# Designs tried in a protein design chat: VHH binders against tRNA(Met) cytidine acetyltransferase TmcA (tmcA). Part 2

Target 1, 213 residues: tRNA(Met) cytidine acetyltransferase TmcA (tmcA), of Nitrosococcus halophilus (d5c1k8r405to617)
Amino acid sequence: VAVERLDRDALVRDEATLSELFGLLVLAHYQTRPYDLRHLLDGPNLSVYVMRYRGHVVATALLAAEGGFVEETARGIWEGRTRPHGHLLPESLAAHLGLAQAPRLHCARIMRIAVHPAVQGQGLGTHLVDTIIRETGGEGLDYLGSSFGATVELLRFWERLDFLPVRLSVKRGATSGAHSAIVLHPLSSSGQALVKRARERFLVHLPHQLADP

## First folded at step 1 (VHH)

Design b09 (framework vhh_nb_b201)
Fold by ESMFold2-Fast, scan of step 1:
Structure b09 (fold): chain B 213 residues (1-213), chain A 122 residues (1-122)
Amino acid sequence: as target 1 above (213 residues)
Amino acid sequence: QVQLQESGGGLVQAGGSLRLSCAASGFTFSEYAMGWYRQAPGKEREFVATIDSGGSTYYADSVKGRFTISRDNAKNTVYLQMNSLKPEDTAVYYCAAHPLTYESDWSGYEYWGQGTQVTVSS
């Protein structure tokens, strides 16, 4: 099944595809309302990937472009003076791991992945992310990442795709065993250097993070 | 432990109706998407309908306008109302609970019932 990146200007005029996309995202993320999804898709930094089977959208991923700040803005993020909306990965790396140059690099955050229940168990989510890695590697991005509520299964999913954990937050929510995770996959040589530094800092702090329920 | 138990299957004439029920226990029902799937002899399992925790419904094109999925969170039950039944609707119907996650290689969190036979005579 082929992966397709959608032209966003065409997508907003294709109500049939939008309807299927929104339906799939609501199924995968039951707390997401259709109005929230429309607002999300209006962002200029979003890329939408889909897989179709017999004309129907059966899998999708939403990517947000982040980072790429000039030195002054990057310093402001690192110092905690500025927090640009929609730049979760560079903010987390600079503010929480002390990586002052992280906001200078270009990245994309995988915000949502959804696979229709009718076709789950066929590895479509894995194929979708593998294709995104190959495509984004050619686009001048330095790294990819994702942020999610940590479960053993989600950590395994991302680790099988060579995404490396670099942060594990210990905030409790409405769910038992509440941790949130950030995982990164390097694309460029600068991205490789950044991810290596992030991993070294994560591993130094991991025993402390695991001790905090 | 987790249990999904289907009921309401049987034999019906073409044009008739059946209502399937799936009683769930052992998990927080209201937080799961619930679905119906079917498998006819010699064919792969196919999607029929799903209802998410918020009540949004989705149907296979082959059943739109004929089948209605609904849920009763107080009774931990999901239903499939099947109207205008056709011989090609003959299959074993399965109830499934989905944790709203990325794919079914996470299947330790997916729950499936034993199935209930529906036979539609011509």
Scores: ipSAE 0.006, ipTM 0.190, lowest interface PAE 9.9, mean pLDDT 78

Design b10 (framework vhh_nb_b201)
Fold by ESMFold2-Fast, scan of step 1:
Structure b10 (fold): chain B 213 residues (1-213), chain A 122 residues (1-122)
Amino acid sequence: as target 1 above (213 residues)
Amino acid sequence: QVQLQESGGGLVQAGGSLRLSCAASGSTFSSYDMGWYRQAPGKEREFVATITSGGSTYYADSVKGRFTISRDNAKNTVYLQMNSLKPEDTAVYYCAAKRSYTFGSQTLYDYWGQGTQVTVSS
């Protein structure tokens, strides 16, 4: 099963593919809303990857391009003065891990990944992510990442793909008890240096984050 | 290039009503999806309601049937009508705008207002 990056101009005219993408996203992520399909078509920084089997979309990943800010904007993010839309990874690394230069690097966040239940467990998700790693590395990105509600299963999934946890957002007294994780995969030499520093800071703080209230 | 300014917050008795306004300055207001979020002391910011540029509305389960979001594109303003207020609704309410895609994350909004305090007494 081949991995395909969709052309956005062609996608707007392909109702069947849009319908199948939306169906997979709703199935994988209950928070996906109908209006999000409009935003998929609007987003200049969005990349859509699919896998097809017998003409049907059976796996997908949505990537948001993030980072690449000039020095003044990067300083504003680091200082907490600005939180640009769609720049979750650089904002978290600069504001929460103190990595002032992180917003200057170019990255992509894997916002959604979904594999149809009928074909889960056959390595399609792994093949999809491996292809994305090769292609985004070739495009000059510094790193990839993902942010998700932390479960043991999702952390294992991303670690098997060589994405390293760099943040767990744990709030005592939160009504939901929700935890968020950020995982990163380096692509460039600058990305490797950034991910190494992020991991070192994460591991220093991990015992405090796991402490009882 | 948009700035957001909330107004209409204040102190209200349980069972009462408040109408929040969010005025957007700059161009292209009609192209933005507009949302309301709230944050109580010591809690994470939580979703309240959104209205798309096309007029579709979505609400958090905790406010469905009590809150109504609306917009006036001629005035570059989004509103949150809050009825049957409860002490649990006490929070700072934030207006947010986005022109790009989002998939349920508050961190994906382009612009945020500075917030307006709503306090509901028992």
Scores: ipSAE 0.000, ipTM 0.120, lowest interface PAE 13.3, mean pLDDT 78

Design b11 (framework vhh_nb_b201)
Fold by ESMFold2-Fast, scan of step 1:
Structure b11 (fold): chain B 213 residues (1-213), chain A 123 residues (1-123)
Amino acid sequence: as target 1 above (213 residues)
Amino acid sequence: QVQLQESGGGLVQAGGSLRLSCAASGFTFSSYWMGWYRQAPGKEREFVATISSGGSTYYADSVKGRFTISRDNAKNTVYLQMNSLKPEDTAVYYCAADLGESYGLTDYEYDYWGQGTQVTVSS
């Protein structure tokens, strides 16, 4: 099943494809509405990837471009003086892991990923992300990442694709006792250096984060 | 043949407890996320609780601290322990199974559903 990157301007006029994407992106905890999806697609820096089977969208991923800030803005993020909207990965790395240069680098965050239940278990999610890694590696990005409610299954999924955990925290506002995870995959040499530093800082703090309640 | 069979429902007074069971067959149970949903007459089916293949649990706000979901992979069974029951918990309770590859739980696109078991909580 081929992976395709969609043209967003054409997508908002294609009611059938948009409807199929909406169905895949409605996860129990996202409460995605058609209005919300339209506004998401109108936002800058969004990329939409799909997989089709017999003309029907069976898998999708949404990516948001983040980072690429000038030095002064990066310093403000690192110091906690500014928190740009939509730049979760560089903000977390600079403000929480102390990586002052992280907001200077260019990244993409995988915001949503979904595979139709009828075709789950066939490795389509793995193939989708693997293709995105190859495609984005040629586009001048330094790293990829994702942020999600941590489960053993999700951590295993991302680790199989060489996305390394760099943060585990108690999810703010979560009443389920769940942890939030950030995972990163390096693309450039600068990205490799950043991910290595992030991983080292994560491992230093992990024993303290796993202390018994 | 895939089958999910709920049991353990019944009539109970407010403040009481019930344990629901869902016996699964016809698929690789240990690979599936298992969930409980409920539906009262004239209302939409609502999420109650889910448990991942690895044992992570998630609950609706209305049942947190009162309900506990668990699983026994050796018996291909998922359970819902319901404590401190309220009249508002009265509904048909449904067992559902999903491979969990949507990277979040979906409340309407589970792979398999049971036929439901009635829980009635009297005041």
Scores: ipSAE 0.010, ipTM 0.127, lowest interface PAE 9.8, mean pLDDT 77

Design b12 (framework vhh_nb_b201)
Fold by ESMFold2-Fast, scan of step 1:
Structure b12 (fold): chain B 213 residues (1-213), chain A 122 residues (1-122)
Amino acid sequence: as target 1 above (213 residues)
Amino acid sequence: QVQLQESGGGLVQAGGSLRLSCAASGFTFDDYAMGWYRQAPGKEREFVATISSGGSTYYADSVKGRFTISRDNAKNTVYLQMNSLKPEDTAVYYCATGYPSEWLDSSGYDYWGQGTQVTVSS
């Protein structure tokens, strides 16, 4: 089963593929609407990956390119003066983990991943992410990451894909004390150094973050 | 559930002024950066201005010195004061939330307003 990176200009004119993409994302994410997907596709740094089986879209991943800032902007992010729209991973690493150089590195955040229920459990999600890792590494990205509401199932899913937890916090706007997680996968040697430092800082604070479950 | 509602658009003569408002709900407004983007017919959506939770502002070069972004945390509202308007400012203007200093499950591209039309006649 092949993994394809879609050309976004062609995609917006391909209503059959868009309809299947909408259906899959709505099925996977309760609050996703067709209007929301159109706006996601309007983003300048969005990449769309799909897998097809017998002509039908059965898996997808949406990636947002983040980071790659010059030193002045990176310092502003680290100091909390600057908050560029859509750069969640570098902002979290710089402002909350104190990693001043994180925004200078190039990364992509996996915003959405969905596999059709009829084909779940067959390793398609793993194959999709493995292909993305190979391709983004070849493009010169330093690391990949994802941010999500922490459940045992999702933490297991990302750990099976070799993504390491580097932050666990109480989600903003959550009165129930729900936790959010960031997981990272290094691609370059600079990415490996960054993830190692992020992991070290995470482990120092983890006992305090889990003190009141 | 994040909701953004723009208002204040309309038709104005070149050299005129408009003030756009964006009412926000469903998140801890004070902690989020807020931004304005615009999209002209046949063009991609482009950045206009952003304001951080702390009040720091950043502008696209095309609007710097003419537009002012501000926020009122007591009203959960962000504003765009548009002065010295030009025909090339004609677009649908969208309010967007940046990310909080803590976590979101989405990139920030998931939470846009429906847009408000600004038309600047020559």
Scores: ipSAE 0.000, ipTM 0.126, lowest interface PAE 11.7, mean pLDDT 77

Design b13 (framework vhh_nb_b201)
Fold by ESMFold2-Fast, scan of step 1:
Structure b13 (fold): chain B 213 residues (1-213), chain A 122 residues (1-122)
Amino acid sequence: as target 1 above (213 residues)
Amino acid sequence: QVQLQESGGGLVQAGGSLRLSCAASGSIFSSYAMGWYRQAPGKEREFVATISSGGETYYADSVKGRFTISRDNAKNTVYLQMNSLKPEDTAVYYCAAKFEYSDSGTYLYDYWGQGTQVTVSS
């Protein structure tokens, strides 16, 4: 089953593909409304990847391009003076891990990933992410990442794909034991250096973070 | 971790009804999408129905209009109401759970029950 990056201008005119994509994402994430999905697809930084089987969309991933800021903006993010909308990974790395140069690098965040129930367990999600790694590396991105509610199973999934945890956080007022994770995968040499520094800082603070509910 | 236990299978005459139940252990059942799959002797496992944590449903064409999937989050249970049963519905029925999360991404990971036998005689 081949992975395809969709042309967004063609996609908005392809109601059959949009309908299948929306149905798959709504099944995967119950808080996602059709309006929210249309709004996401309007974003200039969004890339849509699909897998088709016999003409039908059976898997998808949505990526948001982030980072690539000039020095002044990167300094503002690091200092907490500015928080650009839709730049979760660079903001987290600069403001919370103290990595002042992180917002200068180019990255993409995997926002959504979904596989149709009828074909789950076939390795399609792994194949989809693996293909995205190859393509984004070729496009000159420095790293990939994802943010998710931390379960052992999700951490294992991302770690099998060489995405490394660099942050665990808790939401105030959340259920006891609820954590959010950020995982990163390096693509360029600069990305490798960044991820190494992020991992070193994460591991130093991990015992403290696990002790905080 | 999620552990799934199916029940409610058995022998039924064509045209009859059965209600399958799947009880899930785990503190976050309400965040999981739940589904039913079946496997007839000598055949591949086949999708039957799914229900999102928000209650949206999707059915295989072979069962649409005859089967209804529902969930009771207070009981951590998903149900499959099977009406107008046919001999072709004879299979082992499996419950599956797929994790959802509220952050800016989703991943579907399948947990499976041990299965429950449904036999429909002519």
Scores: ipSAE 0.011, ipTM 0.232, lowest interface PAE 9.4, mean pLDDT 78

Design b14 (framework vhh_nb_b201)
Fold by ESMFold2-Fast, scan of step 1:
Structure b14 (fold): chain B 213 residues (1-213), chain A 122 residues (1-122)
Amino acid sequence: as target 1 above (213 residues)
Amino acid sequence: QVQLQESGGGLVQAGGSLRLSCAASGFTFSSYAMGWYRQAPGKEREFVATIYSGGSTYYADSVKGRFTISRDNAKNTVYLQMNSLKPEDTAVYYCAAQTIYRGSHWNPYDYWGQGTQVTVSS
């Protein structure tokens, strides 16, 4: 099963593929409507990846390019003076973990991922993410990340793909004990240095029994 | 509590038809992919068909053109219409429900039914 990066302009006009993407995202419990998907695709920094099985979309990932700010803007984010919309990973790393250089680096956030469970052949999600890692590394990105409501299952999924937890925070207005998580995967040497620093800061603030299952 | 209950299995002659139903309760049915699997004696459980909320369907090669999966979200029910049945279709048929997330080596389902026996005589 091959991984395919879609041309955004062509995708907006492809009703069959959009319908299948919408179906996958809704079934994965993303709060997605057809208008929301089209609106997201109008964004300049979105990349869409799919896997097809016998002509049908069975897996997808939506990536938002983030970061890459000039020094002055990065300082503003680190100091809490600016919070640019659509740059969740660099804002969280700079403002909440104190990593002043994070907004300077180029990253992509995996904002949606969905894989149909009924297709035989297995390993679809792993193959999808492995291909994304290879392609985004080749395009000069420094790191990849994702943000999600933390469950043991989701943390295990990302850990198997070599994404490292760097933040767990309590969501206000959520059920008691609910956490949100950020996981990162380094691509470049600069990304490796950033992820190492983020991981070190994460471990300092975590109870030992939560870090060691 | 979540429950999937299959019905419609039975004994049928080769070339005949059966319609399986799966009634679902205890979860938001319209948000889940619904599927059918089967298991013959001495064999592993095998994928048969699945359906998305958007109407997309997928079939195993062995049943394509003969079986049709459909759903009724108002009734929280998924169906499998089985036509041109063959002795090789003899198996216990299981209904399954899961979100399409969980990109892993496994094909895990959140919920499984008890199964319904289908026997096709030659």
Scores: ipSAE 0.000, ipTM 0.134, lowest interface PAE 14.1, mean pLDDT 78

Design b15 (framework vhh_nb_b201)
Fold by ESMFold2-Fast, scan of step 1:
Structure b15 (fold): chain B 213 residues (1-213), chain A 122 residues (1-122)
Amino acid sequence: as target 1 above (213 residues)
Amino acid sequence: QVQLQESGGGLVQAGGSLRLSCAASGFTFSDYYMGWYRQAPGKEREFVATITSGGSTYYADSVKGRFTISRDNAKNTVYLQMNSLKPEDTAVYYCAVEGPSYDFLSGDYDYWGQGTQVTVSS
């Protein structure tokens, strides 16, 4: 099954494909609303990848381009003075892990990945992400990442794809029983150096993040 | 202080037309997405239409081809032109504002207007 990067201008005019994409994402994430997805698709930093079987969308991934800030903005993020909207990975790495140069690098965050239930377990999600890694490596990005509610299954999925955990955080406002995870995959030599430093800091702070029996 | 003020609602017969307006203040209007939602008695608010800062428009399937959203950045106003109205379009219509975001949104908006009542008689 081939992986396709969609032209967003054509996608907005293709109601059948949009409806299938929305249905798949709603099915995978029950809190997703059609307005949220149409709003998201309008953004210039969003990339949409799909897999089709017999003309029908059976898998998708949404990527948001992040980072690439000038030095002064990167310093502000690192110091906690500014939090640019839609730049989760560089903000988390700079402000929470103390990696001052992270916002200077270019990255993409895999925001959503969904595979139709009828074809789950056939390796489509793995093939989709493998293709994204290859394509984004050629586009001059420094790293890829994802943020998600941590389950054993999701951590295993991302680790099999060589995404390394660099942060675990406790869910805010509740009696702790849930953690959020950030995983990173390096693409450039600068990305490799960043991910190495992030892993070193993660391992030092891990006992403070896993205070949940 | 962000403020949204809807106007233009009223009573119309099926097949009629209304134009809703939403006057916005307290933020840089041209940078924000503007939208319309509606809520019928006993139901949750539903999406109607949105217009991006760049002018792209999106509609709920139930109103596509009948409603048109537009904006006037010089007047800080967003409009909803409603044609071929049906009794099932009867609802309180709300103006909403949010900045562009590429993060997944839970559907929470920073600000809502007070709403304007639209009643379509058979």
Scores: ipSAE 0.000, ipTM 0.145, lowest interface PAE 11.5, mean pLDDT 78

Design b16 (framework vhh_nb_b201)
Fold by ESMFold2-Fast, scan of step 1:
Structure b16 (fold): chain B 213 residues (1-213), chain A 123 residues (1-123)
Amino acid sequence: as target 1 above (213 residues)
Amino acid sequence: QVQLQESGGGLVQAGGSLRLSCAASGLTFSDYAMGWYRQAPGKEREFVATISSGGSTYYADSVKGRFTISRDNAKNTVYLQMNSLKPEDTAVYYCAASDYVEGTYWDSAFDYWGQGTQVTVSS
């Protein structure tokens, strides 16, 4: 089963494929609506990946390109002077983790990932993510990441895909005690250096953590 | 330790109905997606239906409109209501649980499986 990156302009006019994508995304996130999907597809920085089996979409991932700012903008983000719309990963890393150079790097945020239940357990999701890692690395991206409401199950899911937790924070507007998480996967040498620093800060700052043995 | 225990199987005539139950223990049931699979003699295991932690449902084309999956989180139980049964529905039915949460999916097989319950549909 091959992984395919879709042309977004053709996709918004392909009702059959949109219907299948909507079905998968409703499984992954029950609040997904057709309006929301079309609105996401309007963004210039969105990439859509699919896997097909017998002509039907059985797996998908939606990615948002982020970062790649010039030094002045990166400094503004790090200092808290600017908050760019739609650049969640670099803003979080620079403003909250103090990683001044994070917004200079190019990344993609995995917003959604879904595999049809009928074909789960066949390695399709791993193959999908592996292909995305290879393609985004080949395009010159420095890292991949995702942000989500933290549960043990979601952290386990992303760790199985070799994404490392680098932040756990109290989610604004959440009911008491809810946390959000950020996980990262490095692609370039610069990305590896960034993820290493983020991981070290995460481990040092974890509540109830003792000095490493 | 996690345990899934199916019940409700048996012999039924074509056109009849059965309700399968699967009681789960050793896990936080409301966080798990639950599914039903079946395996007929000499055939590979086949997907039947799944229900997410949030209640979204999906069905195999062969059972759509005849079977209904549901869950009761207070009882840690998932159900499969089977109506308009056909001889082709004869199989061992397995309950399965996946630790993926609503809002994401992964390629991991269902992590936990029951022992199965036999359903036989006579002509």
Scores: ipSAE 0.012, ipTM 0.204, lowest interface PAE 8.8, mean pLDDT 78

Design b17 (framework vhh_nb_b201)
Fold by ESMFold2-Fast, scan of step 1:
Structure b17 (fold): chain B 213 residues (1-213), chain A 120 residues (1-120)
Amino acid sequence: as target 1 above (213 residues)
Amino acid sequence: QVQLQESGGGLVQAGGSLRLSCAASGFTFSSYAMGWYRQAPGKEREFVATISTGGETYYADSVKGRFTISRDNAKNTVYLQMNSLKPEDTAVYYCAAGLDEYSSYTPDYWGQGTQVTVSS
């Protein structure tokens, strides 16, 4: 089953495909509405990938482009003076892990990934992510990442794709033991150096991050 | 330290109104999308409403037209005006903050919650 990156301008005019994407995200238990999906697609930093089977969308990934800030802005993020909207990965790496140069690099966050229940277990999610890795690496991105509520299944899924955990944190108001995870995959040489530093800091702070605050 | 503190909950009769407030501290409030979630007895926590950094609002279908979310960046406060309340609106209401508008349904920070009880 081929992976296709959709043209966003064409997609917002394609009601049938938008309805299928909405349905798939709802089936995958994402809290998404058709109006919200259309509004999301208005953002210039969003990329939509799909897999089709017999004309129907059976898998999708939504990516948000992040980072690429000039030195002054990157320093502001690192110092905690600014938190640019829509830049979760570089903000977390700079402000929370102390990686001052992280916001200068270009990345994409995989914000949603969904596979239709009828075709789960066929390796479609793996093939989708593998294709995204190849394409985004070729487009000059430095790394990929994802942020999610940590379950054993999701951590195992991302680790099998060589995404490395670099942060585990407890969301305020969460029950004891509930964690949010950030995983990273390097694409460029600069990305490799960043991920290595992030991983080293993660291992040093891991015992403190596992404790409920 | 990040803190979200809800207030304004209470007991109200069906058809009545309540206004919830959430005071935020420990982060740059104007850089975060803010939202409200609720958890009814025996149910999972569910989305109610969100407001972006630019002031755009989104509502769950069950509350659209009855509830209004707003924010005051000068006071670091988000509000939920709840009108035409129904017994089905009975829940603990949670304030939430999300760094990213695209993650408005997956908050980064949660408040402690405030109880809303709507009697028939």
Scores: ipSAE 0.006, ipTM 0.164, lowest interface PAE 11.5, mean pLDDT 80

Design b18 (framework vhh_nb_b201)
Fold by ESMFold2-Fast, scan of step 1:
Order: sequence, then structure tokens, then C-alpha cells
Structure b18 (fold): chain B 213 residues (1-213), chain A 121 residues (1-121)
Amino acid sequence: as target 1 above (213 residues)
Amino acid sequence: QVQLQESGGGLVQAGGSLRLSCAASGFTFSDYAMGWYRQAPGKEREFVATITSGGSTYYADSVKGRFTISRDNAKNTVYLQMNSLKPEDTAVYYCATDFSYEGWSETFDYWGQGTQVTVSS
């Protein structure tokens, strides 16, 4: 099954594809509403990837382009003086991990991944992510990342795709002290250097984070 | 550990009804979507119905209007009410949950043992 990057202008006018995309994402991510997905599609810097089988959308990934700030803005993010909307990865790396270089680099955040329940367990999502890694590397991005509610299984999944954990934090509103995670995958030499530094800082603090779950 | 246990299957005549139940434990049930799937002899497993944490429902075209999915968060149980049953509905029915949230849904489905539904003509 081939991976296809959709043209967003054409997608807005293709109600059949939108309906299948919305249905798939709602099924796979219980907190996603069709209205929320319409607003995501209207946002700048969103990329939509799909896999089709017999004309039906069976898998998708939504990516948000982030970072690429000039020095002054990057310094403001690092110092906590500015918080640009829609730039979760660079803000987290600069403001919370102290990585001043992070907001200057170009990245994409994988916001949503969904595989239709009828075809889960077939490796389609792994193929989807592998294709995205190859394509985004070719586009000059420095790194990829994702943010999610941390479980052992989700961390293992991302690690198998060479995404490395760089942050664990207490999940907002979680009664049991559940953690949220950020994982990164480097694409460029600058991305590799950033991920290495992020990983080093993560490992230094990991015992303290595990002690305070 | 996550556990899902289906019940309520059996032998029924065409046009009859059955109600399936799935008791869940080992996770915060009310936070997750729950679904029903089925597998007929010699065929692959197929989607039947799902219900989100918020109560929205979705159905396979083959069962729309005949089956109803519902949940009881106080009892950690999801139900499938099956009406106007046809011989083609004969299958093992499985309960599943998906812990995906802004991550991968493929590898984190948990499945029950299944319950056999046989519809005679």
C-alpha cells in the first residue's frame, strides 16, 4: 500500500476523503472530534499523509511544521519571554531542557497517527512513519518529534522507529501522576547534535523523574 | 494488566436477537474507546462497531440499523445489542480497546478471548 501526501487545497473540496479521514482519526484517537480536525486542516504548516486501499483511507498521519525561528525569537523562547502558538517541540526543548539552539532548527511534530482497526497489526503504520522519515529528511528538516501520554508500549514503539525519549513530565489533569513523553528522531547533522544533547540532559534527570511519578 | 472478557454469545435463529457484554479491568475504562470486531470461519477479522469515551458511536455498513453499541462506565462494561440476526453474522465476536492518544494505535489494541455467535437458518 503506497503512502501519499495530500494537497490541502484539493482536500478541503473532497468531502468523501475528508469524511474517511475524520472517521479514521476519531476512531483511533478518542479525544479527536471532526470539528477539531477541520480546524487542524485550516491551520498553516500542516501536512497530511494517507494510505489508501481500494479507494478507502486506511491510515493517516498529520504533521505540523515547527521551529525555524530567527536568533532573536529563539532567544526569547529560551528565556521564557515568548511562547509562539503551535511550536510545542522547540518550546519544550528550549524553555524546559535549556537547549537554546532548538528553536532555530526546522522540525515537524507528528500530531496524529491512525490506522483503521480492520487492518491494525499489519505494519502499515510503521511503513507510513518510515516513508515520512525519508521524505522529511529530503525536505531539509532537522528533526521529527511526537508528544504523547507515556506507556511502556508506546515508548517501545517509538524506540523501534529510532525515536528517542528526551522528556517525561507529569500529565496535566492526571490523578495518578501519569507522564507525558516527548520523543525525537534526528534527520540532519544539526538535528543529530540537538538530539544527542537532549538525550544527555534527559538521562541525567531520569532517576529524579522516576522517583516523583 | 489489561483484561477483556466477552460473554452473551450462543446459538440463535435468523431474525433473533443477542446481547453481548465485555467486562474490562486493568485500566481507566471511562477514558478509552471500546470496540467490537468479529471473525467468521476462514475469513479475516473485521470491524463491527465502536463507542468513544464521550459516547459517539460508529458502525460497519453491514450492521447499521441492526446493531447498537453502548457502555456503562460504572460497571466497566461495553455492550453490543444485535437485532435481526442473519446467518452471515455467524462469527466469533471480540471486544477491543485502543490506548492510542497522539501516538500509535496499531500496536496497543487489547483483545478479549471472544464469544461465539451462531445464527441458524
Scores: ipSAE 0.011, ipTM 0.168, lowest interface PAE 9.5, mean pLDDT 78

